VH-VL binders against q58766. Designs and how they scored, part 12

Target 1, 244 residues: q58766
Amino acid sequence: MIIMYAIGIGDNKEEVLKAYEKLKEEGIEVELIDNPKLLVDKLLDGEIDGAVRGSLSSSKVILYLRERIGKFYRASILKNPFTNGIFLLSPVGIDDISEDKNERIKDKIRIIEFASNFLKNYNIKAKVAVLSGGRLGDLGRNKVVDETIYEAEEIVEHFKGNVDIIHNGILIEEYLKDGYNIIIAVDGITGNLIFRCLGLICKIPGYGAVILSDKNVNFIDTSRNANWERYYNAIKFLIGGDFG
Below, E stands for the ipSAE of ESMFold2; O stands for the ipSAE of OpenDDE; V2 stands for 0.75 times the mean of E and O plus 0.25 times the DockQ between their complexes.

## First folded at step 4 (VH-VL; framework fv_ogalvibart)

Design p3 (at its last look DockQ between E and O 0.01; V2 from the best seeds 0.00; counts 0 for: pae E 13.4 > 2, placed apart)
Fold by ESMFold2, look of step 4:
Structure p3 (fold): chain C 244 residues (1-244), chain A 118 residues (1-118), chain B 107 residues (1-107)
Amino acid sequence: as target 1 above (244 residues)
Amino acid sequence: QVQLVESGGGVVQPGRSLRLSCAASGFTFRSYGMHWVRQAPGKGLEWVAVIWYDGSRKYYADSVTGRFTISRDNSKNTLYLQMNSLRAEDTAVYYCARSYFGRAFDIWGQGTLVTVSS
Amino acid sequence: DIQMTQSPSTLSASVGDRVTITCRASQSISDYLAWFQQKPGKAPKLLIYEASSLESGVPSRFSGSGSGTEFTLTISSLQPDDFATYYCQQYYRYPYTFGQGTKVEIK
C-alpha cells in the first residue's frame, strides 16, 4: 500500500516544481495534477490520500469541490505564538457564514463541530474560544457589540458540558496564551482580517486552509502565487495527520 | 513543574500480570497523546503503545499486541499500562512520555523497572 | 514497519571535537524525526524535533539536518556534558521506532 498525495499545478509552475523536487528528494511520492476536476475526483474517490490546491485556480477547484461535497467552511491553520501547538481560525472565507444573525449562530456551531473532529484526527483535543466585539464589561455601550456578545454566549451554552469552550470577548491574545486551539471569529470578514494580520503581516507560520465539512476531506487550500515552501509545508502537514 | 511519575514496577513471575501507572502534573493532561516506551537492561529504546488524548485510538507494538492494554483517566491525570501474560522479554524500565503536534516526546517520566523472572 | 539505523554504534571523541551521528530510515519519514540524549540511569531527553528544530533549553552546539531517509545530528564542539548515548526516532507512523543508539565516549 502506497500513500499518495497530490499538488495542483497551474500558473506558478516553478514554485510548485521546487516543492515537488524537494519532496521527491525526501522520498515522498507526490502526483502533480494540472486538472482541477481530476484533483478533486481523485481525492474524493480515494485514489489519493490528501491534496493541496497548489497553483490551480480557486474558481475551478473550490467550486467543483463544493459541487461534490456541498456546503463547507474554511479554517486557517496557524502556529500558536505562545505554545508549541497549532490553532484553527474560522471562518476565514469572507462568504463562508450567513449575514443573518440566527443562521450565523448555526454556522458557527457547525464549524466548532467540524473543527473539533478535524483536530481529533491529529490527536489534538479541542479547546474552543468564541470571539465577540467587546468584553462583558462593555455591555450596554454599543448595540452591535452587545449582539456579538450575546451570540457568543449562546454558542458557549449550546456546547456546555460537551466541549471545552469559553467566551471572554475580543481578547484573542489571552485565548492563545491559554492554549485555545479553535478560535471562532465573529464573521468571515473578521476572520479573514485576523488571518491577514497574524499570518501575512506578523508572519506567524501557517500551513494553509483546511476544509471543514461533515465529510472527511484531507485537503489544504493554498495561494496560487505562494512560494515553494508553502506548498511543501502543506504536504508535510497532510502527511502528519496520523501521528499527532 | 511539568512532570510524569511512573509507579507499579516490580518483580513478577512469567505468565502473571502487572499494572503500571503514570501520574501527570503541571500541564493539561487531557490535551496530549500519551505513550509507553521501554528499555531492556543495557539495551536501546522500544516504543510500546500510544493512547490519544481522548482515549479514542490506541496502537501497540507487535511485541505486546493482545497482552498489553493502554488506558487513561483524564479526571485523575493518570495513564495506565495493563500488562498481562508477562514474558522474560518484557523485562525493562518502562517510561511514560507525552507527545503533541509538531513535537516528539518532549516530556518523559523517570521510569519504573519491571523484572519478569522465575 | 520503519527501521531506523544509526551510525556509528560507538564513537570515541575528545572535548572540543565536532561530532556527527547519522540516522537512516528504511522508507521516507519526511522530517518526522527526533533526536534524544540519554545518560546512564536517566530518562531520554529531547534535543531535536522535526529533524532540525532545537528543543527549548538545548545548547546551540546541537543541530539536526536531513529529511526523507537520511538525517544527521551534529555537536559542533563536544563538551564534557555531552558524553551520552544518542537515539534517533521516527514518529511518522505507528509503530514508532528508534535507532539502536550511538554511544559517545571519552577517547
Scores: ipSAE 0.007, ipTM 0.490, lowest interface PAE 13.4, mean pLDDT 88
Fold by OpenDDE, look of step 4:
Structure p3 (fold): chain C 244 residues (1-244), chain A 118 residues (1-118), chain B 107 residues (1-107)
Amino acid sequence: as target 1 above (244 residues)
Amino acid sequence: QVQLVESGGGVVQPGRSLRLSCAASGFTFRSYGMHWVRQAPGKGLEWVAVIWYDGSRKYYADSVTGRFTISRDNSKNTLYLQMNSLRAEDTAVYYCARSYFGRAFDIWGQGTLVTVSS
Amino acid sequence: DIQMTQSPSTLSASVGDRVTITCRASQSISDYLAWFQQKPGKAPKLLIYEASSLESGVPSRFSGSGSGTEFTLTISSLQPDDFATYYCQQYYRYPYTFGQGTKVEIK
C-alpha cells in the first residue's frame, strides 16, 4: 500500500512549493492541497496517511479539525540542544488551555497523558518536566510565581508513582540536559515564548506542532509564514520520525 | 482574459495515434493543475487525466491508462494529451480544464472533437 | 471508484417553476461536489462548488445543498436561459467522476 502525505498550500505558496520540490528531489512525493477542509477530510477518511497544514489558514483548518475530532491540544516538537533526541513543548498557544486554575490543571494533566501516549507510539519513554514561574527557593517572593509552583506540585502529585515526572521550578535548561522529553509550560503564552526563543532566535530544529488527543491524528501544524525548511521538516518527521 | 483553447482533434482510424494541445492564456499557467475531460456524442462527461502544476504527478482514468499520456510545457503555457492505440469508444469532444489542488474546475476550453472510425 | 447517480435523468418544467435535481455518491465525499451547467455545443460551466458555494457570476436562483452522500441542486425560479443539462461531479478522490446528467427541458 502506497503511503501518501499532503501539505496544505495557501498563501506563502512559494515556500510551500520549495519544500515540495526539495522533497521531490529526495524521492518523496506529497500531495498539495489548497482546500483546508479537504486536507482534514482526506486525512481523517484515510485517503492520506499524514498531513501538514502548510500555509493554509489556521482558523479554517484547526477549527474544522476540532469540529471533526473534538477538543485537542498541541505540542511543538523541538530538537534537544543538549542531546540528539526531541522534546515536546506544550502548551504553545494562547487559547490551548483554560485560564481557570482547576481547568488549567486538568488541561495540563490531559496534555501529559496524550503526550506520553504520543511518544509511546514511537517507542519513546516519557520523561515529564513541569515548569513553574521560578526556582523552588523563590517560593514566597511573588504570589503569581507561588501559584505556578503549587500548580506544578499538584500536577506532579496527580501522577505520583505512575509517570516519570518532576517539578524543579523554572530550570528548563536542567530539564533538557537531563533528557526530559515532555516540557509543560506554565501557560500557552510562556510556551509560545519558549518556542520562539529556542526555535526562531536560537534556530534549534523544529518539526511543527503535533496534535494531542485521544484520537490518533497524523497531523502537523505549521505556520502560514514559515520558510520551506519547516514545511520540509514536518513532512520528514511524518515519514521517518527520525529522533536522532 | 482567462482562456483555454484546445486543438488537434480530427478523424483517425482505430489503432492510430493523435496528439491534442490546450493553449492557456490570461493566467499563471504553472500555478494550476490541468485536466482532460471528454464527452462522447450524446453522452455524459468523463474525467480522463490530471497533471500536477510542475508535471511531477499524473493520474489517469482506467479506461485510458497505458494508452494516453498527459504532459505540459509551462514555458509555452500548453497542455498536451498523447493518445495512442485509439479505439472507437475514445470518440468524444475533449475538453481541457484547470483547477487548484482540491478545487473544482472553474475554467474550461471549448473542446476539440476526436472521431475514431474505420 | 466513487459512483455518482443523478435523478431524474430528464425533467420537464416551465418558466417560473422550482426545479430540484438530486445527486448521490456511493460513498461519503464530504462537500467536495460541484454542479455544472452545459448547453448544446458548449463547454460545461461551473455553477456550484463545495456543494453549496455559488460560483462568481452565477445567478442567485441557483443553490446547492447536502453533504456526505446526498446532494441537491435547486433552481428557485426557472428562467429561459436555464434549459440545459446539469452534471454533478465529485473531486474528493481520483478518479474524478460525474453524474450521468439531468436534462432540463421545456414542458
Scores: ipSAE 0.013, ipTM 0.543, lowest interface PAE 9.4, mean pLDDT 92
ESMFold2 (binder alone), look of step 4: mean pLDDT 94; pTM 0.956

Design p4 (at its last look DockQ between E and O 0.00; V2 from the best seeds 0.00; counts 0 for: pae E 18.7 > 2, placed apart)
Fold by OpenDDE, look of step 4:
Structure p4 (fold): chain C 244 residues (1-244), chain A 118 residues (1-118), chain B 107 residues (1-107)
Amino acid sequence: as target 1 above (244 residues)
Amino acid sequence: QVQLVESGGGVVQPGRSLRLSCAASGFTFRDYGMHWVRQAPGKGLEWVAVIWYDGSKKYYADSVTGRFTISRDNSKNTLYLQMNSLRAEDTAVYYCARSYFGRAFDIWGQGTLVTVSS
Amino acid sequence: DIQMTQSPSTLSASVGDRVTITCRASQSISSYLAWFQQKPGKAPKLLIYEASSLESGVPSRFSGSGSGTEFTLTISSLQPDDFATYYCQQYYKYPYTFGQGTKVEIK
């Protein structure tokens, strides 16, 4: 059976087609699909081996995927600029985790579990860093920051002795320098902003966002406004776990 | 106006060849996959072949594999169907139709009649 | 190949009648089924796509339902312009396949 992948083609079709052409030049065959539901259905029905959202609508594709497989999280895969390894950043969507404190903690715990398992599949040992809204020394300066610090500590306590996990405030640069490969943002807004700054502004290589779930789904979420390279990298990742 | 116009149909003897054309207008031809669908007299519709927007992929129905060749010239906004080794059962009205990626056939031509008889 | 089976092959009805046509797939095609209307000497016209989505310009009296292997086309109140042959078609995977057609004729 021939392995087949697909890329969603909505708006921004020129970039998607450019990615498609580049892949074709390398002998990689990809199906183009301008149907959010079809992309998901073919994947889940086993008609294709992997799918990239491409430039299809997130609200349509992600919503339908959620309807089919239930609740899931996402983690953006980015290249660590210090170690040349990869790291997972999560959450990265504004509604990926709950606004309720207790539920948010549970969501982050689940993310860590799924992300750790994901990396395990690639023979990568998980090193988890939990972000808070300030330095540890900032405690007491702002009640919102304090809450993020306490939340992070609670999460670390939960995994204490079981997972290589650390909380050292907002110092993401130190986390990445030290080779931590799972970065837990304070919330989806914070995570998304980190992604946009590192990936879109600083041009750190990225491979899209993977699905974190109890189900194994070869789906890569990409931005509808991404350049061809992002779509290309997502497919390359699906094919062989190529991390750059 | 979006339009597809087939031509090239006629009467031919078995074993002969015929080439159909489908002229597209009113839309960006190179963006669409193109299909041939045929309908024998008094019968239903049968999918015949598809060609990708850039011609990179072609698929055929088993009934025409090895005998028919689908092609396109995007510079001329034209779809073609080269039909070789024609058989009586190939007698049909041949339609060209467009489809975007993963979408249904939304535009059809008026069809051109091919009659294969001795 | 995915086989599409329509029923009935012929349907006699009067203006104003509710008409239902069924299409069955030999395997699941999810919702990627289209319905076409064809009149004598004319090309097929797309009515419904993705099993239940009405094509632009098609009267609201036409509706589609179903998923997986069972699908239906319904005309809520048959009009004189609706006497024609109807075809279902799957576009889930190649080769694409059509039902054998249903002729809706005047009773």
Scores: ipSAE 0.479, ipTM 0.822, lowest interface PAE 1.7, mean pLDDT 94
Fold by ESMFold2, look of step 4:
Structure p4 (fold): chain C 244 residues (1-244), chain A 118 residues (1-118), chain B 107 residues (1-107)
Amino acid sequence: as target 1 above (244 residues)
Amino acid sequence: QVQLVESGGGVVQPGRSLRLSCAASGFTFRDYGMHWVRQAPGKGLEWVAVIWYDGSKKYYADSVTGRFTISRDNSKNTLYLQMNSLRAEDTAVYYCARSYFGRAFDIWGQGTLVTVSS
Amino acid sequence: DIQMTQSPSTLSASVGDRVTITCRASQSISSYLAWFQQKPGKAPKLLIYEASSLESGVPSRFSGSGSGTEFTLTISSLQPDDFATYYCQQYYKYPYTFGQGTKVEIK
């Protein structure tokens, strides 16, 4: 009957509290939870309709979430600086996908499927761009780079005819200019580095990282040391979805 | 010195086949993507096909798709173009070209002439 | 497919002139554009790659500029050796395509 959201509160209390007060002023009911397991349990047991990690420890929350739901991937939600729409960048967890090339392809295929379904909750049609380690004109430059190009081409071929998907190399800026809204990084490390550059250094607006899995988990992961706007915006994003 | 040398051109009747070869020397052939580019007499340049350095991917211009096959033998440092069902509009000088380091075509052969006439 | 349109098709110039050749792409090709010089009976020669990078051994009087859809090859002071046909080529997306060529002739 009552839609309830929660923000985890640990370190960085002043920024979490500022977000809480702003949401309260807007009439949005939010519970502050200082226990990592309780946050996850309330979300998964249906006692709250959506959760933001807030300033709780990532390792404690994410470890327990993994215990409860199994393997999942993470995608950062960022504002597109060229179009002002949103895009998902995935993977962004450094250990989200395998180092084995064949298993990495399977991981990326699952990420694309889950990310596309996630955007449906926001009535957004998926447009997928798969990154590789080079420009298309770089073919033959380096065997490792060429392997990432081959991997990206295989992924595109898997989805051809079923998903609006392309691969044209490393050119993330062109994909964003053209309105692609699911950007698949080469691996978790490269995705995390891209996020840190765009979100933390260049400070483009973002809404945190969503959980991509075969279970419908209405959860946004945020930096422990974020400003209040990040926590506030994460809750506002959860409210905008069809499951919140 | 780095060289590409084409061979196998000649005069053939429409509907016949030819195989072009491109011998590479002076560089590590297996590390480079290879292309065919053609130029009809008095006309401009037309890209024909590419094969990736390990042979894993091949792409063709629409004008030759289904008729031409690009291939390579990295143990012999040789690029090939099998041209089937030749047409008069295939008459051209055929160049092989190397791509590397984010460049389109940094090394070209001198070309081999293919004339398709009845 | 990405169409490449060069302007002009033919250009008459004198030694010492500044020569500008324009190449337009039908869609964005980022900076994946090359310029080639071709003399009669000879294979093309790479001058510029990645829109503005000068190939090794090419004189500094050649320069390239542009990104996206509009690109320019400039010869700052035309020399006798520069009378040739020039082609632009995109290598952003298969099939790779060339402009129709620009013949630079002596006036």
Scores: ipSAE 0.000, ipTM 0.409, lowest interface PAE 18.7, mean pLDDT 88
ESMFold2 (binder alone), look of step 4: mean pLDDT 94; pTM 0.957

Design p5 (at its last look DockQ between E and O 0.01; V2 from the best seeds 0.00; counts 0 for: pae E 17.6 > 2, placed apart)
Fold by OpenDDE, look of step 4:
Structure p5 (fold): chain C 244 residues (1-244), chain A 118 residues (1-118), chain B 107 residues (1-107)
Amino acid sequence: as target 1 above (244 residues)
Amino acid sequence: QVQLVESGGGVVQPGRSLRLSCAASGFTFRSYGMHWVRQAPGKGLEWVAVIWYDGSKKYYADSVTGRFTISRDNSKNTLYLQMNSLRAEDTAVYYCARSWFGRAFDIWGQGTLVTVSS
Amino acid sequence: DIQMTQSPSTLSASVGDRVTITCRASQSISDYLAWFQQKPGKAPKLLIYEASSLESGVPSRFSGSGSGTEFTLTISSLQPDDFATYYCQQYYSYPYTFGQGTKVEIK
């Protein structure tokens, strides 16, 4: 059985096609699909081995995927600029986790569990860093920041003794320097902003966003406005866990 | 106007070869996958072959594998079907049709009749 | 290969009648099913795609439903122009396959 992958093609067709051509040159079998449901169905039904959203509508693809497999989270895969390894950044969507404090904590806990399991499949030991909105020494300066600090501590306490997990405030640069490979953002807005700054501005290599769930789904979420390299890298990641 | 026009059909003896053409106009030909579908007299529709937008991939029905070759010239907006080792059961009207990636056939040609008889 | 089975093979009806044609797939094809209309000496015409989406320019009296393995084409009120042969087709996976067709003729 020939291993087959797919890339969704909506708008931004030229970039998707460029990725397609590059992959083809390397002998990688890729199918272009312009139907959001078809992309998901073929993946889940085992017709293809992996799928990249490509430039298809996020709302259509993600919504339908959620209908098929239930609730899931996403984590952006980025290259660590200090260690040359990869790290997972989550959440990265504005509606990926709850606005309710208790539910948000539960969501972050689930993300950590799924992300740890995800890395395990690649023989990578999870090192979790939980972000808050300020330095630990900033406690008391801002009520919103204080809340993020307490929330982070609560999460660390939950995993204490079971997972290599740390909370040291907002110091993401220190987390990455120390080789932490699961970064938990304060919320989806914060995570998305981190992604955009590192990936889109600083051009840190990225591989899209993976699905975090109790189900094993070889799906990579990509931006509809990404360049061909992003789509290309997503497929390469699916094929062999190419971390660049 | 979006249009597909088939040509090249005719009467041939078994074992002979025939080449069909499909001329496309009114749309960006290089952006679409192209298909051949045939229909034997008084019978239903049978998918025959597909060729990718850039010609990089081709798939065939089992009934024609090894005998038929689908190709295209995007500079001429033309689809081809080379039919070798023709059999009586290949007798049919041959249609060309376009499809986007993973979508239904939305445009068809008028068809060209191929008759294989001794 | 995915087999598509239509029923009935022939249907006699009068103008104004409600007509229903069924198509069954040998395995799940989700909603990746199209319905075509074909008149004698003419190429097939796309009516419905994705099982229930009406193609542009097709009268609203045509509708499609179903998902998975069972699908239906319905003509709410048959018109003189609707007497033809109808085909279902899956485009879920290669090779693409058609139903055997349903001829709708005048009663």
Scores: ipSAE 0.006, ipTM 0.535, lowest interface PAE 9.7, mean pLDDT 92
Fold by ESMFold2, look of step 4:
Parts: structure tokens; sequence; C-alpha cells
Structure p5 (fold): chain C 244 residues (1-244), chain A 118 residues (1-118), chain B 107 residues (1-107)
């Protein structure tokens, strides 16, 4: 039996077809699926081995996926601009984690657990960095910043001895230089803004967003209006699997 | 202490089957991808198969696809290799190996010899 | 499949010599390259991972370099314990593949 992958095709058909043709030229078997529920059903029922949302509607695909597997988080996969590896940035959906501070801590703990397990499946050692809104020397200057610092310290303490994890404030560039490959944003808004700056403005290479859950879901979320290279790279990530 | 111990090797006739086991101890087995690697007498190393930490994905070398099946029982901390339709060219020392993030194979067993001859 | 080509196949050297072994990948593997040492009758032992990172407990005379398609293992001053066979291995994508090995022998 041949391993099958699928790309969702809705709007932006020309770019999806360009990706499809390039993959076909490389001998990679891909099915184009124009039905959101069918894409999810085929993936979860094992008829296909991996799926990319492609240009299908996010609301239809993601909501149906959530109905089938329950709560999940998303992590963007980006190339580390300082090393040869990749890193996961999470949360990246603006509504992926709770606005309530206590539930937000629980969400981040789950994200770290799922992201660490995701990287283990690709034989990548997890090195986790938790962002906050300031440097440790900023304590006492701003109530919101202080809360994010205490939150990050609580998360690090939770994982003490179990995960390679640190908090050193807002210094994302230092985390990336030091090879940290799971970057936990303060919230969905900050994570989304970091992604937009790095991936869309600075155009560092990316592979889409993976699903983080207690279910093993081989699915990558992509923008419905992406260029063909984003769809192509997402499939290559799914089939390559074992890369940094 | 961290260790992997293979068992189940032996002499077997072509066309027959054999099941290898690899017992893990001293680490959290369910958190690691596990591999089989073999080495024919006097030859180099050949990767055989991998199973992901939760058993959800399995991949095989072309030389064994359709004949060998990798599996794991996380409740028993044990990795398995079911080898069917054995051939003379399958004669080798079989190692189980643990993969760790960024390090491929940081822990190896001592190996178990499989000899396929009539 | 990614082919790993290792050279030389055999190398004769004396204690104290600087030894280099090269490994070429048929396509880019980034830095997902490991080096192993194997002595007769024993399992391979990890020396270098991520092309250049030294495994804990491995002597500092061992070093690795390279990325993409070209990689080098260097032993700066060969010791008696270093006479063995060395393998490079890519773990960028399945199937994982090894070089054919380099036997380092006493001259």
Amino acid sequence: as target 1 above (244 residues)
Amino acid sequence: QVQLVESGGGVVQPGRSLRLSCAASGFTFRSYGMHWVRQAPGKGLEWVAVIWYDGSKKYYADSVTGRFTISRDNSKNTLYLQMNSLRAEDTAVYYCARSWFGRAFDIWGQGTLVTVSS
Amino acid sequence: DIQMTQSPSTLSASVGDRVTITCRASQSISDYLAWFQQKPGKAPKLLIYEASSLESGVPSRFSGSGSGTEFTLTISSLQPDDFATYYCQQYYSYPYTFGQGTKVEIK
C-alpha cells in the first residue's frame, strides 16, 4: 500500500494546484479534497496518512476537527534564523487559550506537554522557553508585566526536573540563539503577532501550524490565501517527519 | 541503570519466522521512539525499522517491508520485531536502539544473533 | 533514500596522529548527522550528534564539523583506545542510513 496525503482545495485553487503539480513531479502522492468534513473524516478514520487544510475554510475544518477530537492547540513551525533547526511557537491562534489567568496557565502546561511529545515523535529533544512581558529586573514596575513573570515562573516550577525548560523574560532572540525549540508566548495575541512578524513580514521559512492534542493527529493548518510554497512545504513536513 | 536487552535470536531455516524482544529498563520507555538496526557478519550497519513512542507510526527499510513487523508494549517496557519469511540475507546481529531528541541512537542493546540457514 | 558515502574505508595511523574521516550525503541533511564508534563484538557507541555536538563522556579529542552534505570527524591525537570502526549516520529522514564504515588500524 502507498502512503497517501491530502491537501484541502477551496479558494486560491491556482496556488494549491501549483503545489500539487510540484509534489507530483517529485513522486509524492497527494489527493485534493474540496470538502472540509471529508478531509477531516478521511484523516481520522485512517484513509489518508496526513492532511493539510490548504485553502479550505478554517472555520469549517477547524470546528469540525474540534468536534471530532475535542480541545486542541496550535503551534507554528518555523525555521530558527540562528541555527539549523526548527522551533514551535505556541499559542498562535488568538483564541487557543483562555483569557482567565488560572486557566491560561493550565493551557500552557498542556501545550508544553503536547509540544514536547510532538517533538519526541520526530526524534527532536525538547528545549522549552516560556516568554513573559518583561525582564526579571522589571518586577514591581507594572502589574500586568509582573503577572506574566509570576505565571512563567509557576509554569517552569511545574516542570522542574521533568522537562528542559527555562524562563528568562521577553528575550525571544536569546532563546532562539541558544537553540530553544518550543517557545511559549504569553497569550494567543502575542503568539500570533510574533508569527506574523517572523513568518509573514521577515519571511523566515515555515511549515504551517500543527495540531497539539492528546490525540495523534497528522494535520497541518495553513492560510486559505497562502502561496503555493506554503502548501508544498506543509506536505513535505508531514512526509519528512524527522527533521530539526 | 539505563539498559536495553535483546532476546529471541537463534538459528532458523529459510522461510520460517522468528520474534525478537527488547526489554527496556531504567528510563521512561513510553516517551521514546524505538528502532531495530542490524549488522550482517563482517558488514556495516543497516537500519531496519522504527516505531514511534505511542505506536502510531511505523516505518521499515525496503529490504524487510512486508515481512517484518515492529511493535511495542508500553505497559511491559518491551519492543518487538516479528520476522516472517526469513531469508539467508537476514542473517545478522539485531540491535534495538533508543532514539532521543537530536541524537538518533544514544542507547543500544548488546544485540542478538539471527542465523538463517538450511 | 539518502545515500551516505564515507571515506576512507580503511585508515592506518599511529598513536598521536591527527585522523580525519569524511562523510558525504546524497542530499542535504542539515545537521542531522551522528558519528558512532564500534569495537569488535560490541554495539556502536554514540560520539557526535547534530554534526558537531560531543556526547557526554566522550573525550574532547573527538570533534565533528559540517552541515548540509559534507561532514568530518576528527581525532586530534589518536590514542590506543581509538582503534575501531567509525560510522556516520543520517537521521534527517526515513529510512535512516549509515555510511559503510571506516576502520582505523594501527600502522
Scores: ipSAE 0.000, ipTM 0.407, lowest interface PAE 17.6, mean pLDDT 87
ESMFold2 (binder alone), look of step 4: mean pLDDT 94; pTM 0.955

